# VH-VL binders against Ubiquinone biosynthesis protein COQ4 homolog, mitochondrial (COQ4): the designs that were tried, part 4

Target 1, 235 residues: Ubiquinone biosynthesis protein COQ4 homolog, mitochondrial (COQ4), of Homo sapiens (Human) (q9y3a0)
Amino acid sequence: SDGAGPLYSHHLPTSPLQKGLLAAGSAAMALYNPYRHDMVAVLGETTGHRTLKVLRDQMRRDPEGAQILQERPRISTSTLDLGKLQSLPEGSLGREYLRFLDVNRVSPDTRAPTRFVDDEELAYVIQRYREVHDMLHTLLGMPTNILGEIVVKWFEAVQTGLPMCILGAFFGPIRLGAQSLQVLVSELIPWAVQNGRRAPCVLNLYYERRWEQSLRALREELGITAPPMHVQGLA
Below, E stands for the ipSAE of ESMFold2; O stands for the ipSAE of OpenDDE; V2 stands for 0.75 times the mean of E and O plus 0.25 times the DockQ between their complexes.

## First folded at step 1 (VH-VL)

Design f08 (framework fv_ficlatuzumab)
Fold by ESMFold2-Fast, scan of step 1:
Order: C-alpha cells, then structure tokens, then sequence
Structure f08 (fold): chain C 235 residues (1-235), chain A 119 residues (1-119), chain B 107 residues (1-107)
C-alpha cells in the first residue's frame, strides 16, 4: 500500500480527548441500557489501554497465550465448523458451546468490531476477549439474563481488571430487584470472585483446540465450581 | 442410543462384599459423571455417590463413606460399585445413572440390579 | 442433610382428571429440583429439571412449578400410562436427596 492504511479492518483513529469523550458517552449509555453491546465495546476500547497492555504481556509470558497472539484465531460463523461441533459428544466443550448459543439465541457474529484501539495487537486482545465472553457463560453455567451477565462481569473483572468489566460488575446491580440483588450479594458475587481468583487467565486458553474436551474436565482443570444456585428464573 | 446395562440380580451372604457393574454405550463414557442410587423394596430412592470417569474422582454420601467404593474401567466403558460388610438392610435395587451436563440430575438410568442379602 | 417430603403418599384418579403432586424441602433448594417417573418394574425416567423445565420427549401434560421449599408436579389430564411412582430430587447440596415418592393409580 502506498499510503498508511488502517491498522486493522474497521479501525478509526482517535485522539486522547476524543477517547475521553467516547468513554464518558458510552459509559452513560451502557449504564442506561447494558444490552447495547456496541456502547459496551466502545467503553472497553477507550478506557482499557493500560489494562490491555498488562493482559497482552501476561499472554506473551504463557506458552498457549503466546501462541494465540501469534496465530490470531477468531471465533465467528466463518471460522466455526458448526456441523463438526454438532457431531461432538454431549458434554464436550464444542457441543455445550453450541447449546449455549442456541438456547440463548446468540450468534458468534453479533459482536461489534474493534474500532478505537490504536495498537493492532491490543485490538486483537480486546476482540479475543469479546469472542470468548460466550465461552465464559458456558464455563460458568450462567444464562444471558441480566443477573447472569452481572455474575459473568464480576468473574471477568477479577480475571482481567478491564475498566468496562469493573464498571459493569459494580453498576449493573442497580437494575436488579431486591430479591435478585440479595442473592447476587450473598451468594453469587463471592462465588464469581472465588472462581475468578482460582482460575488461570481465560484468555490463555486455546478454545479452538479444545472443542473435543469434556466441559466437566475443563472446569476441573480451571478450578471452576458449579454455581451455588440456579439463576435462569430469577432476573 | 444411550444404554446403561446392569446385571438383573445378585445374592450375597451377610458380612461379604459385592461388586456391581454398569456397562455404558451410545455416548462418550468419560464425558459424563456416573452416580449410584439404591431403592429398598417399596421405599424411595437413596443416593450413594458419584464418580468422574475421566479422572476417577469420587464423592460419597456420608453413610456410605468407607463401605462403598466407586471405580471405572475406561477401556470397557464400565462403572463399578463395590459395597462391603453387607447387611440385610442393604437388600435393594441398585441403579447407575448418568448425570447430564454440569448438574446432578439424571437423564439415563440403568435397569437396576436387585441385591438380596440373606443367610 | 436436606429432607424431601412428598404428599400425598398415594392417590387414585380417573382418566382425564388433573393431578397435583407436592414436594417440600426442609430448607431452600432454590430451583435445583428434578422430578422422575418410575413405572412398575422399571427404572426412573427424568420428567422435569430446574423445577419447571420439561425434559425432551415428555408430554406437554406434565408441568413443574415452585421454588425454594415448595414444589408441584401437575398432570393436566391423566392417562392410563401415567400409573407410576413419582419422585422429587434436590441437587442444591450434597448429599443428593429424594422424596419418599407418591404413587399414582387409576380407579
């Protein structure tokens, strides 16, 4: 290319002031409507630069994490062999991931593209985080209702330290009813924090090479325990 | 098609041990926990314990701790329950049952083995 | 241990009647409750899990409800093939425990 092209597909260059304004605006919108995945993505990209560097450096020090950074695997409809995953044994990571997608009516392609990160490798790290978020729901046994999303955010906040995850964990509960809030504070947050502390960094797992693994065996390997209660009907 | 095949009956004398089998087919044996549940004649169901066929880790109900031993043979996709120091109160139908997913409810059960403990 | 108590112990119904079976836990089990059907001479079969989710292949006439300590299995229009013992099970904490069972008969 003759001129300097974009760092990656969909990249939009922004100044530090512009990033600050985007962070403030997206934070306000995400607090109002947490199902706005596009606004949550912008918040993550504009507030997380230092934390993304820490996560990238952590991945570089791990053998699997380094391989992921080198090979840049993607989780999308175009990269997944859905027929192969459907043929896997019940209880395998791949089969249970497909079940999660089907039951919750989520597509691997729903995620907003990375736009506001000015470093190509860090842009991959945050994109990888977004793509493995659905795997975390599968690993933790959490539905996509608001209570389940808040529980996953507490796990992610402990695991990654990303500002978007911390904000989601602390401010998400504001929209819960009294009963769900009581359960969250007394049972689910302690559980999510304990699992987040015990588990190795989930960004270092090469999920695409573990589709055939038993989900129960993978949870045991990661030290992830069953939830203390069923949350699908609560929120 | 998932099947858990158990012997129909066993007769043992008090004070002896028994080793009951449960042969699995139609699924990946190591992907699902296997549980053992008994039912005395005309009574309800009683949980004995569970085993992870992949790693061999076990968990038991307190009253069976030390008397029941759960094992698996991955090469034959067979689960075993050994119960020692048999008493007449151990007369029951013993079921193996497959746990579905991450939680301890059971989608498939063996046909059960009737263990009779009598002199 | 969590004690599961079912009621009634037995009941006899006419074909087409609505049947209600109850299960009570000695302490909260949230929604960690399953129901099994056991026909005479057969092994138990899963009907309901997570208190209200019907297992694949189970007829629509079966439904589960309740939470915490009080649970109900309902058969909207009983059929001859429904003659069985029905068992509830909690999986909230170890050891896993079952109720005593409710026997359903047709008369």
Amino acid sequence: as target 1 above (235 residues)
Amino acid sequence: QVQLVQPGAEVKKPGTSVKLSCKASGYTFTSYYMHWVRQAPGQGLEWIGEINPSGGSTNYAQKFQGRATLTVDKSTSTAYMELSSLRSEDTAVYYCARELGFYDYFDYWGQGTLLTVSS
Amino acid sequence: DIVMTQSPDSLAMSLGERVTLNCKASQSVSNYLAWYQQKPGQSPKLLIYWASTRESGVPDRFSGSGSATDFTLTISSVQAEDVADYHCQQYYSYPLTFGQGTKLEIK
Scores: ipSAE 0.007, ipTM 0.459, lowest interface PAE 9.1, mean pLDDT 82

Design f09 (framework fv_ficlatuzumab)
Fold by ESMFold2-Fast, scan of step 1:
Structure f09 (fold): chain C 235 residues (1-235), chain A 121 residues (1-121), chain B 107 residues (1-107)
Amino acid sequence: as target 1 above (235 residues)
Amino acid sequence: QVQLVQPGAEVKKPGTSVKLSCKASGYTFTSYYMHWVRQAPGQGLEWIGEINPSGGSTNYAQKFQGRATLTVDKSTSTAYMELSSLRSEDTAVYYCARGPLLEYYYGMDVWGQGTLLTVSS
Amino acid sequence: DIVMTQSPDSLAMSLGERVTLNCKASQSVSNYLAWYQQKPGQSPKLLIYWASTRESGVPDRFSGSGSATDFTLTISSVQAEDVADYHCQQYYSYPLTFGQGTKLEIK
């Protein structure tokens, strides 16, 4: 009778000033330690509102993207059938995603829940982006070391235009040694930008319907080419 | 049948250069790195470098930087390693081997039969 | 450069015996370690990658274990065809480096 529940699970209403302070603090923390996924999440939620609307509207105009927005599939340990993925052929998207998680010792659940986005559909869009991030490592052949994360951020910045991705791409390289920085600037950024421009929006890909697809066939479909070098080997 | 074919043996004098070939067949040439590895008589394996055939990007072991040059000819699916300023210590069997581009946890799964390079005065 | 050290340099085993070959990295290579078999006069053949994953077509008597700096290749029941040099290789960091090799002989 007398009250509305939260807009969505874990929603925390915040003022514009509070959002500004959260953005500034999380940006500083994310630049200091980009492996702090909670701070990266807060930065994305507090700075990306206008860009999230553009991404949502783009998804609405795409047939597959519109279906994703309607059905709101999730990628998490509770929604993944790990036994099914493990039974898939070697080289399929699902099998290679599972292998990425094992190799890099990460969980689909490493991402913080969405808390500071005041629109339910936009909250789904940023949550989808976070869940898709690990899939991008699989698609791009990037490890979770510092250099690999920066390369993925350049791809994401070009693909989404999210301020958090732009900041991560631009300032992340500060943590690199001279050799890795040289390789990043001369080889890897051009590669990431080219693939980001060529590929359709990765938020429009219904991954849960493509687990059986060959990863090589999917890369070909998306126009994603192999990186110029084995990034895992770089310090 | 996936295979890497390397021709014969080479005999060179000290101070000269050699260009060794490795012809790939049975797979998409631009989808794998090509590595070069040598083995001196009775010794272990020594990594020289790698090339991405798609873009031509290379990485070398420091010892070979400036002396080894890796190239590819995509039209013939052939990789090349040129080694300059040859010394008697460069006498070895030189292998080419394919490695993964995006599947970074895999190893070098296909190897050429090797080319014996003999450097003698 | 990461230095890979194998032990022993050589060993002779009787048919059917269990054999273990060791490989040590001078710094952590996580699980980015491969094992290669090289029979006399032949090129190396990939046996194990990702420290413990057996390459397709490799008999299940071959197994790899270990992580970080210490790795082991085990042959549960040595066959005559297993006479070869065995090489470990790290692919964690450039330059890629190999151990000196272990020679396996049958008594």
Scores: ipSAE 0.012, ipTM 0.563, lowest interface PAE 8.5, mean pLDDT 84

Design f10 (framework fv_ficlatuzumab)
Fold by ESMFold2-Fast, scan of step 1:
Structure f10 (fold): chain C 235 residues (1-235), chain A 120 residues (1-120), chain B 107 residues (1-107)
Amino acid sequence: as target 1 above (235 residues)
Amino acid sequence: QVQLVQPGAEVKKPGTSVKLSCKASGYTFTSYYMHWVRQAPGQGLEWIGEINPSGGSTNYAQKFQGRATLTVDKSTSTAYMELSSLRSEDTAVYYCARDYVWGSYPFDYWGQGTLLTVSS
Amino acid sequence: DIVMTQSPDSLAMSLGERVTLNCKASQSVSNYLAWYQQKPGQSPKLLIYWASTRESGVPDRFSGSGSATDFTLTISSVQAEDVADYHCQQYYSYPLTFGQGTKLEIK
């Protein structure tokens, strides 16, 4: 017996067949209920290996991305200084992130831990992606309702190429009513795709060092343009 | 520079409809939502709804859903609000006001208002 | 819907006096609160947004304060041209809602 621990604290080793079964099951559950963060997480872990390597390599080539990979910052209730963020000026990234969490009744800690990725650095990359997801809602001005979540998934699919994001983008719309589907296809998908192509990789943003930055200034820096409509009152 | 021009007054009978206009100038029309807000005599301001001139998408207060219709004509930079099934309670000044589509600022410019009187 | 309540309904002040207008939200609106000035026969004009930020061109005698549910508009030295109705508005959630207004008069 070697007595050695796992690659990281929640790692569960799995075979290719087991990964296939987990992917199929988690995809079915995530399509039925996209609010099941645990199933979205399993889908991402079991299907994204090659894409995660590409994302990691992109991060290594970016000054901020390289620092993120080296320092491994985390966005969670235990790592956020909520009092400091609350004291920031209105319109700053940190203050607007808190507003997003409050309005949508979400916590930084709602994400499932990474379990099924067999490379420690790639496990960090997918965990970082999950922690950044709520930040993308803030950057894009999207709520956590079904329509807003689908718009964010289209942006993420274009940005990352992760199979879970592509699946969410293409199959999420099945759950929309006619008006929301029309708006999604005619206005929101083109907008999300254009911004996803224009913006630098969002995994390269060191959010924890940008809390004081104006959200408007950050959007301008990233080339993220105004949404064509308010999504908050829809879906 | 920035102007939102509205007609002065309209008088309508109960049960009819009215279509109010708001002509914008001095800025990029599609960069700002256009909101409609009314003010009954001696009362506060009441939000009716918003329209994004870029895509034509709309959002309404529940009270006005199905009775108010917001539209735009991008070629003339004009926003419209049609209100149907008029009642005496609809007597009010109706304002248009702009809101930057990409930000957290409220209404920085308002039209002069149209006084709608609904009477027999 | 978030209900906005202003107090008092009306105020009569002498020139140069400090005036304080209050606005209360039925639930937290964070700092997404604006104040508008509406002079007789005119449309509303934006004075303050983000609870405490003055709009460009607004005199520095106007200041806003407060957060969450309780907000205050202060005019440090009231002038004759300040005669108006003052409206608070939350833009934290839909539908957007306004208070009933406070009428300021000079005696």
Scores: ipSAE 0.007, ipTM 0.439, lowest interface PAE 10.0, mean pLDDT 82

Design f11 (framework fv_ficlatuzumab; at its last look DockQ between E and O 0.07; V2 from the best seeds 0.00; counts 0 for: pae E 4.6 > 2, placed apart)
Fold by OpenDDE, look of step 2:
Structure f11 (fold): chain C 235 residues (1-235), chain A 122 residues (1-122), chain B 107 residues (1-107)
Amino acid sequence: as target 1 above (235 residues)
Amino acid sequence: QVQLVQPGAEVKKPGTSVKLSCKASGYTFTSYYMHWVRQAPGQGLEWIGEINPSGGSTNYAQKFQGRATLTVDKSTSTAYMELSSLRSEDTAVYYCARGDFLSGYPDAFDIWGQGTLLTVSS
Amino acid sequence: DIVMTQSPDSLAMSLGERVTLNCKASQSVSNYLAWYQQKPGQSPKLLIYWASTRESGVPDRFSGSGSATDFTLTISSVQAEDVADYHCQQYYSYPLTFGQGTKLEIK
């Protein structure tokens, strides 16, 4: 450690050497087990500094993104009004997000806190990225199975350029069977890339203000097309 | 096997009501929307409406609003369409069809019933 | 309402020929388009969804293409069992709407 105090809650100051070791270790673990989200998180934090600056700057140039950076909204069980979301109409962003959480047995609290980013604002950017991940699943209509995760990672990679996303996108498919791989390469990846390129930066969306918005309307707004197949039924 | 089973035919007089049934099997009934589509003789397909079996929420084509009522019985995995104030123009084959629910996307209809022929005649 | 217009209304083709069916939307439906095959006396069968994705079990000779407003169903080599009505459908917005159908016959 450089002897500096923490910049934010959960911040762990690290030396360049420590960061390097963490990056190497987390990368190895993430490759070994892609379901180690904690390792993916560490990898993102230790390798994503430059990319995070770019993302931050991009957010600053967007009115909504700038507001997000200022107000620092968080997505967790403590910040979400689950009762409200439950009461929203079917097809709304909030209702569909809740449905996603329930169907996939995922909690917003599963996202690891940022620890190894030596800038408070950048730490928030990566935290926001993590917390909107499930929202992207909802937005893209992707399940949390391996195929769905890979698709979302490709989308995120295109959107953010984060090394961890790129790594996940490229190495994820190694674990797929031939049929799934063929579908992924021929249809799902092109779809994810196309939509990722076409859509504006999804980190600039103030999701907490759009719970009532129709998911369809939001997709239309962002230029997101329907997925080319039922990914839910695929392994 | 996933299937939707419908009665073969119904005969009704003008001004009366009919309640058509669609029994689902082979899948989780509440995980898919149930759509109703009709086809007049020699004509194309016409969408009537949809119901979410989980919550009972419905959406109708404007043409059928107030006249068509979609319901479900979750205990028997059966969807119903009631059509009131029947007219000769309502003579058609009525299909139930399964649509995706969980993805948040409207989906194509991958499973269809065999259809019920409704004949409305004096 | 989004109006779906199919063309032609009917066509007769020889066995083995390439068949092209068209579907046009009055406004963009993105890729929210499906094609159904309906054989005489049968219920519709899903062939293509999301404009270009082939449903499981559908022969490779069937393919869908297009986006926004113009869509095409192609049968690379028409077979006797392909005699049917073909319907396009948009599910982009409510109300869901179908084309009027195209009747395919074999000469």
Scores: ipSAE 0.153, ipTM 0.724, lowest interface PAE 2.2, mean pLDDT 91
Fold by ESMFold2-Fast, scan of step 1:
Structure f11 (fold): chain C 235 residues (1-235), chain A 122 residues (1-122), chain B 107 residues (1-107)
Amino acid sequence: as target 1 above (235 residues)
Amino acid sequence: QVQLVQPGAEVKKPGTSVKLSCKASGYTFTSYYMHWVRQAPGQGLEWIGEINPSGGSTNYAQKFQGRATLTVDKSTSTAYMELSSLRSEDTAVYYCARGDFLSGYPDAFDIWGQGTLLTVSS
Amino acid sequence: DIVMTQSPDSLAMSLGERVTLNCKASQSVSNYLAWYQQKPGQSPKLLIYWASTRESGVPDRFSGSGSATDFTLTISSVQAEDVADYHCQQYYSYPLTFGQGTKLEIK
């Protein structure tokens, strides 16, 4: 039973043909419903291998990123100290992250496990990306409505170059009403692109060591400006 | 000292519009949202809406959507609320109040203006 | 919209008595609840934020407690200067909403 064993927990070996079919199917489902986290996850895992290598190599060259790859921190209900986060000052990363989770009724555990990446370290990189996605909503001041998700996807596409993020950024807007679409193209996409280009790679940020940091101070450190508008109030 | 200064009173006839001012001092005007809250005589507080002075984006309570308009003049650190189609029920003290919008969510109001009493009567 | 309901509508207390004011939200607002004191003829003043955190300069006889839907403001020993209307407010989600207020008077 000690033989080859799996590369990591939940790993499912797939052929190139199977990966192609999963990519096509998950792309169609993700375009139909971007809130299908499982389909978005499969698309990311089956199409992003080259980009994940680039991201992993970037993390290896960054002092904080290298520590993250070495220590493999996880963001989940089992690893989060909710009591500690609730005791932090208002405006800290940890308190505002908790508010984001509460208001949007999302859990760190709603993400699908990594299954279709055939490299253990790359599997961690994409899982890390998924786990920090909610931090990006907090960092960018974006809700989980369709408009907010699209803005975050534009930031993520610029930051990571992951095919899934690029697809979500470009095709997500087709589901928006006229007012939200106008606001997206005139205000929010330019803002998201500018901040995505300016900010260092968000995968290199050790969030678990920054819970107490003021969100304003963190944004300043990352070169991220406050949102130009209140997206929660739009259609 | 952080202050929000409002004029004391305004009297308007039904069907007209009013534009109330709120001048901020003692802090960076564009770093905080400005909220508008009203209070009818002997009644509770009612949130009207908010404006981000940096970008000019606004959000309104549904009851005031289309009738209230929030604006700012960054050069004078002044916020404005215009209320149209005035009715006797709009007789109230109108407050401006400072709040934060740190992570895309509002905060409690730590600084309040003294309020402007708007009287709508024929 | 989240509806905030305060109780009682009004109360009269003797100097030195402990007073408790209640505020209920129609759905969970976590700890994103503030209490404001409004003395006659004055604007509201922030007393408590984050359900239980006392604003700088507020006397320690004022304390807030509760979470989710049920909140209380307690004045451990009421003084004449505490005559005011007290308002609770949720800032958990938009639109922002206040309770109807509780009037505190001294007998």
Scores: ipSAE 0.064, ipTM 0.585, lowest interface PAE 5.5, mean pLDDT 84
Fold by ESMFold2, look of step 2:
Structure f11 (fold): chain C 235 residues (1-235), chain A 122 residues (1-122), chain B 107 residues (1-107)
Amino acid sequence: as target 1 above (235 residues)
Amino acid sequence: QVQLVQPGAEVKKPGTSVKLSCKASGYTFTSYYMHWVRQAPGQGLEWIGEINPSGGSTNYAQKFQGRATLTVDKSTSTAYMELSSLRSEDTAVYYCARGDFLSGYPDAFDIWGQGTLLTVSS
Amino acid sequence: DIVMTQSPDSLAMSLGERVTLNCKASQSVSNYLAWYQQKPGQSPKLLIYWASTRESGVPDRFSGSGSATDFTLTISSVQAEDVADYHCQQYYSYPLTFGQGTKLEIK
């Protein structure tokens, strides 16, 4: 079997057999070292094709999602005006996103480019999902520590059905201590699942148009409740 | 008008306990963390802990872990701080203060109660 | 715990003078620094948050600056009503901690 030729920047065409090997290797490496974000990206790209089609079709049916698919906005250091975001009112999406980046010492540019998806539109969908991941941290009020990532993965698993999100949601808790596990099971998972079911498809949100919007107002619009606790330091 | 109302004073003997109250009004009680801060006479401010009124989760400074207990009554929009095994060094003004939890991270305290003077003496 | 150290401990200024109060953190607190004003016999009042953002209703003569470990509260032209204790506070990480305070008086 043969992969398609290059379909977009950074595309690496691969055969179905090569995709199987990449999926197995990346899954093993991601379980061994979950901080290998490049391996998590490979796993998502090689195992998510059917789910990406479902997500793309959902975006296409939504007017805002369709605009995103057409206009292909990006969330990166080169596209963001950090000075503008800094000037926004307290509690706005933009200000809270900056707080997330600063407290967690992350940047929008830390995500690997899409390489192994053999459809240009689906490659954008998974790229957008990766960029939206930081927005989900902000919407849900979750840090990037182990506990916070697991909570976001539960939300993402409910929202997207991506195999990598389901695996992260179920196997991530293995790394938790007893206190964090108790809080996760009794409070955080029910909260994440409820909000994941209630919220509309979060890929359909044009976040770049909403930086000025109050985070509280945005949560009310989406049916997302405020985080039940500060998870920083509980991992 | 957002307010936090506290009793003016309490007098207690060493070895006893006290439960201080803080009545909130003018805002959605469950949308903000409640913090407790004390100030000994002529001294600076010392953070005791915080409580999320929505779910009841608490976080305490290590010095107060095991001695302080923060609770809320959502039906009356009232926060409580119980301090046990009182010592004379616990003599201070005890403030409640409101902080946002919108982002899941601590925020500055935008509204303070007027404080309760706790005097612990024989 | 992050220790916040304010300087000076006290200060006497003439009306209309420019006042600079300093706050130093024992480790980086990024921009998560607040300043509170506490007038005699009153509870603290939030002046500045996010290191440099003025709270609503605070006169524009108050300004905050700095980041990471070194922060400054400036009163451009001190007024009689500014007699107070001034406290800095970090809210970057638990436990939340305050500086010891700076007492401002008019001489």
Scores: ipSAE 0.178, ipTM 0.653, lowest interface PAE 4.6, mean pLDDT 85
ESMFold2 (binder alone), look of step 2: mean pLDDT 93; pTM 0.955

Design f12 (from f08 with heavy chain E99D L100I G101V F102G Y103A D104T Y105L; framework fv_ficlatuzumab)
Fold by ESMFold2-Fast, scan of step 1:
Structure f12 (fold): chain C 235 residues (1-235), chain A 119 residues (1-119), chain B 107 residues (1-107)
Amino acid sequence: as target 1 above (235 residues)
Amino acid sequence: QVQLVQPGAEVKKPGTSVKLSCKASGYTFTSYYMHWVRQAPGQGLEWIGEINPSGGSTNYAQKFQGRATLTVDKSTSTAYMELSSLRSEDTAVYYCARDIVGATLFDYWGQGTLLTVSS
Amino acid sequence: DIVMTQSPDSLAMSLGERVTLNCKASQSVSNYLAWYQQKPGQSPKLLIYWASTRESGVPDRFSGSGSATDFTLTISSVQAEDVADYHCQQYYSYPLTFGQGTKLEIK
């Protein structure tokens, strides 16, 4: 028995063989059902170690990113002042984030906890990535339908290089009908890739200190352009 | 609504085998691990093992390794536990329980099958 | 294997009383501890996980505390519907193990 306690909340120590098995199983499940966010999380934890180190080092070099690593802010119902966010002006980051959650029937608390990362700081980085995924939908103006999720995954793949994001971006389109696939390839992937390359690392954004900022102004600051078309009707 | 349906009772003689079923509905069957847990009359809960319905991979408590076999039929969303070389001490209520991969917590349970092993 | 020991084996309380149930692990399980409620003739129901996190739909009179080896489930004001066996479970390491259960009765 190790007796020492976990590196962090929900940590499960695993061997390299166990990580390999979890990676294979979670990849198969995520490809079969891309709405299984828990399987996508396990895949990210078991395949992303080297990429997470790169992302962590990128955050350390950024003043705001370094502050995030130091302070470890969390996005959950226990940390969010939902009443305060609801009172913010229309078009502010916080108000639009709440609108996104309501319209898409998503809760900040519906994500699986981090379990299979053996470094506490890297575990925080991947958890931060998961918690800000909904913010990326808000920043990019994408719904949670299949087409919208694929667009966000292309942005995330370009931004992070995480194997799970690359797999989601390339294999997700298999689930689309011909018309949505054509729009994805001709308009949305080029747009997502351009924004992903232009924007600074989205993990470096201290969202909790920008709730009152205009979403439009934030997009301009990050180099993110408005979507080329309304995706909600295309799924 | 999530539902795990198990038969009410089974009676078996010592030395035989039994195959208990657990029919799932109301969710994507292949997305959650299924566990088997037993409870002897008047005693606590005892974990038997788990199965990943997607790939068929299994993990067992050492006490049941070699005696218990977990399988699934994806076409009917049904999980099975086969227990061999039955003894009177195997008399218990056998539950199937749903788990998320890596969580090892049980959010939904079947109603249980009472297995009685007697001559 | 991690051995989970619950105490007491059974207790009888009056309506409205504060109830405290204990669970001890033979080695540290950190916060990887869950509590289940099992009413007579029914399957167990998840009540608390991560030592202190209440499952959705569970009344706020139920609370969990503790870490490492010593854990407590508290019912702030016991109701008639709380008559049940309560089981603790560690999910820190395989094999998964449960305590023997505590039976709660009303006087």
Scores: ipSAE 0.000, ipTM 0.401, lowest interface PAE 20.0, mean pLDDT 82

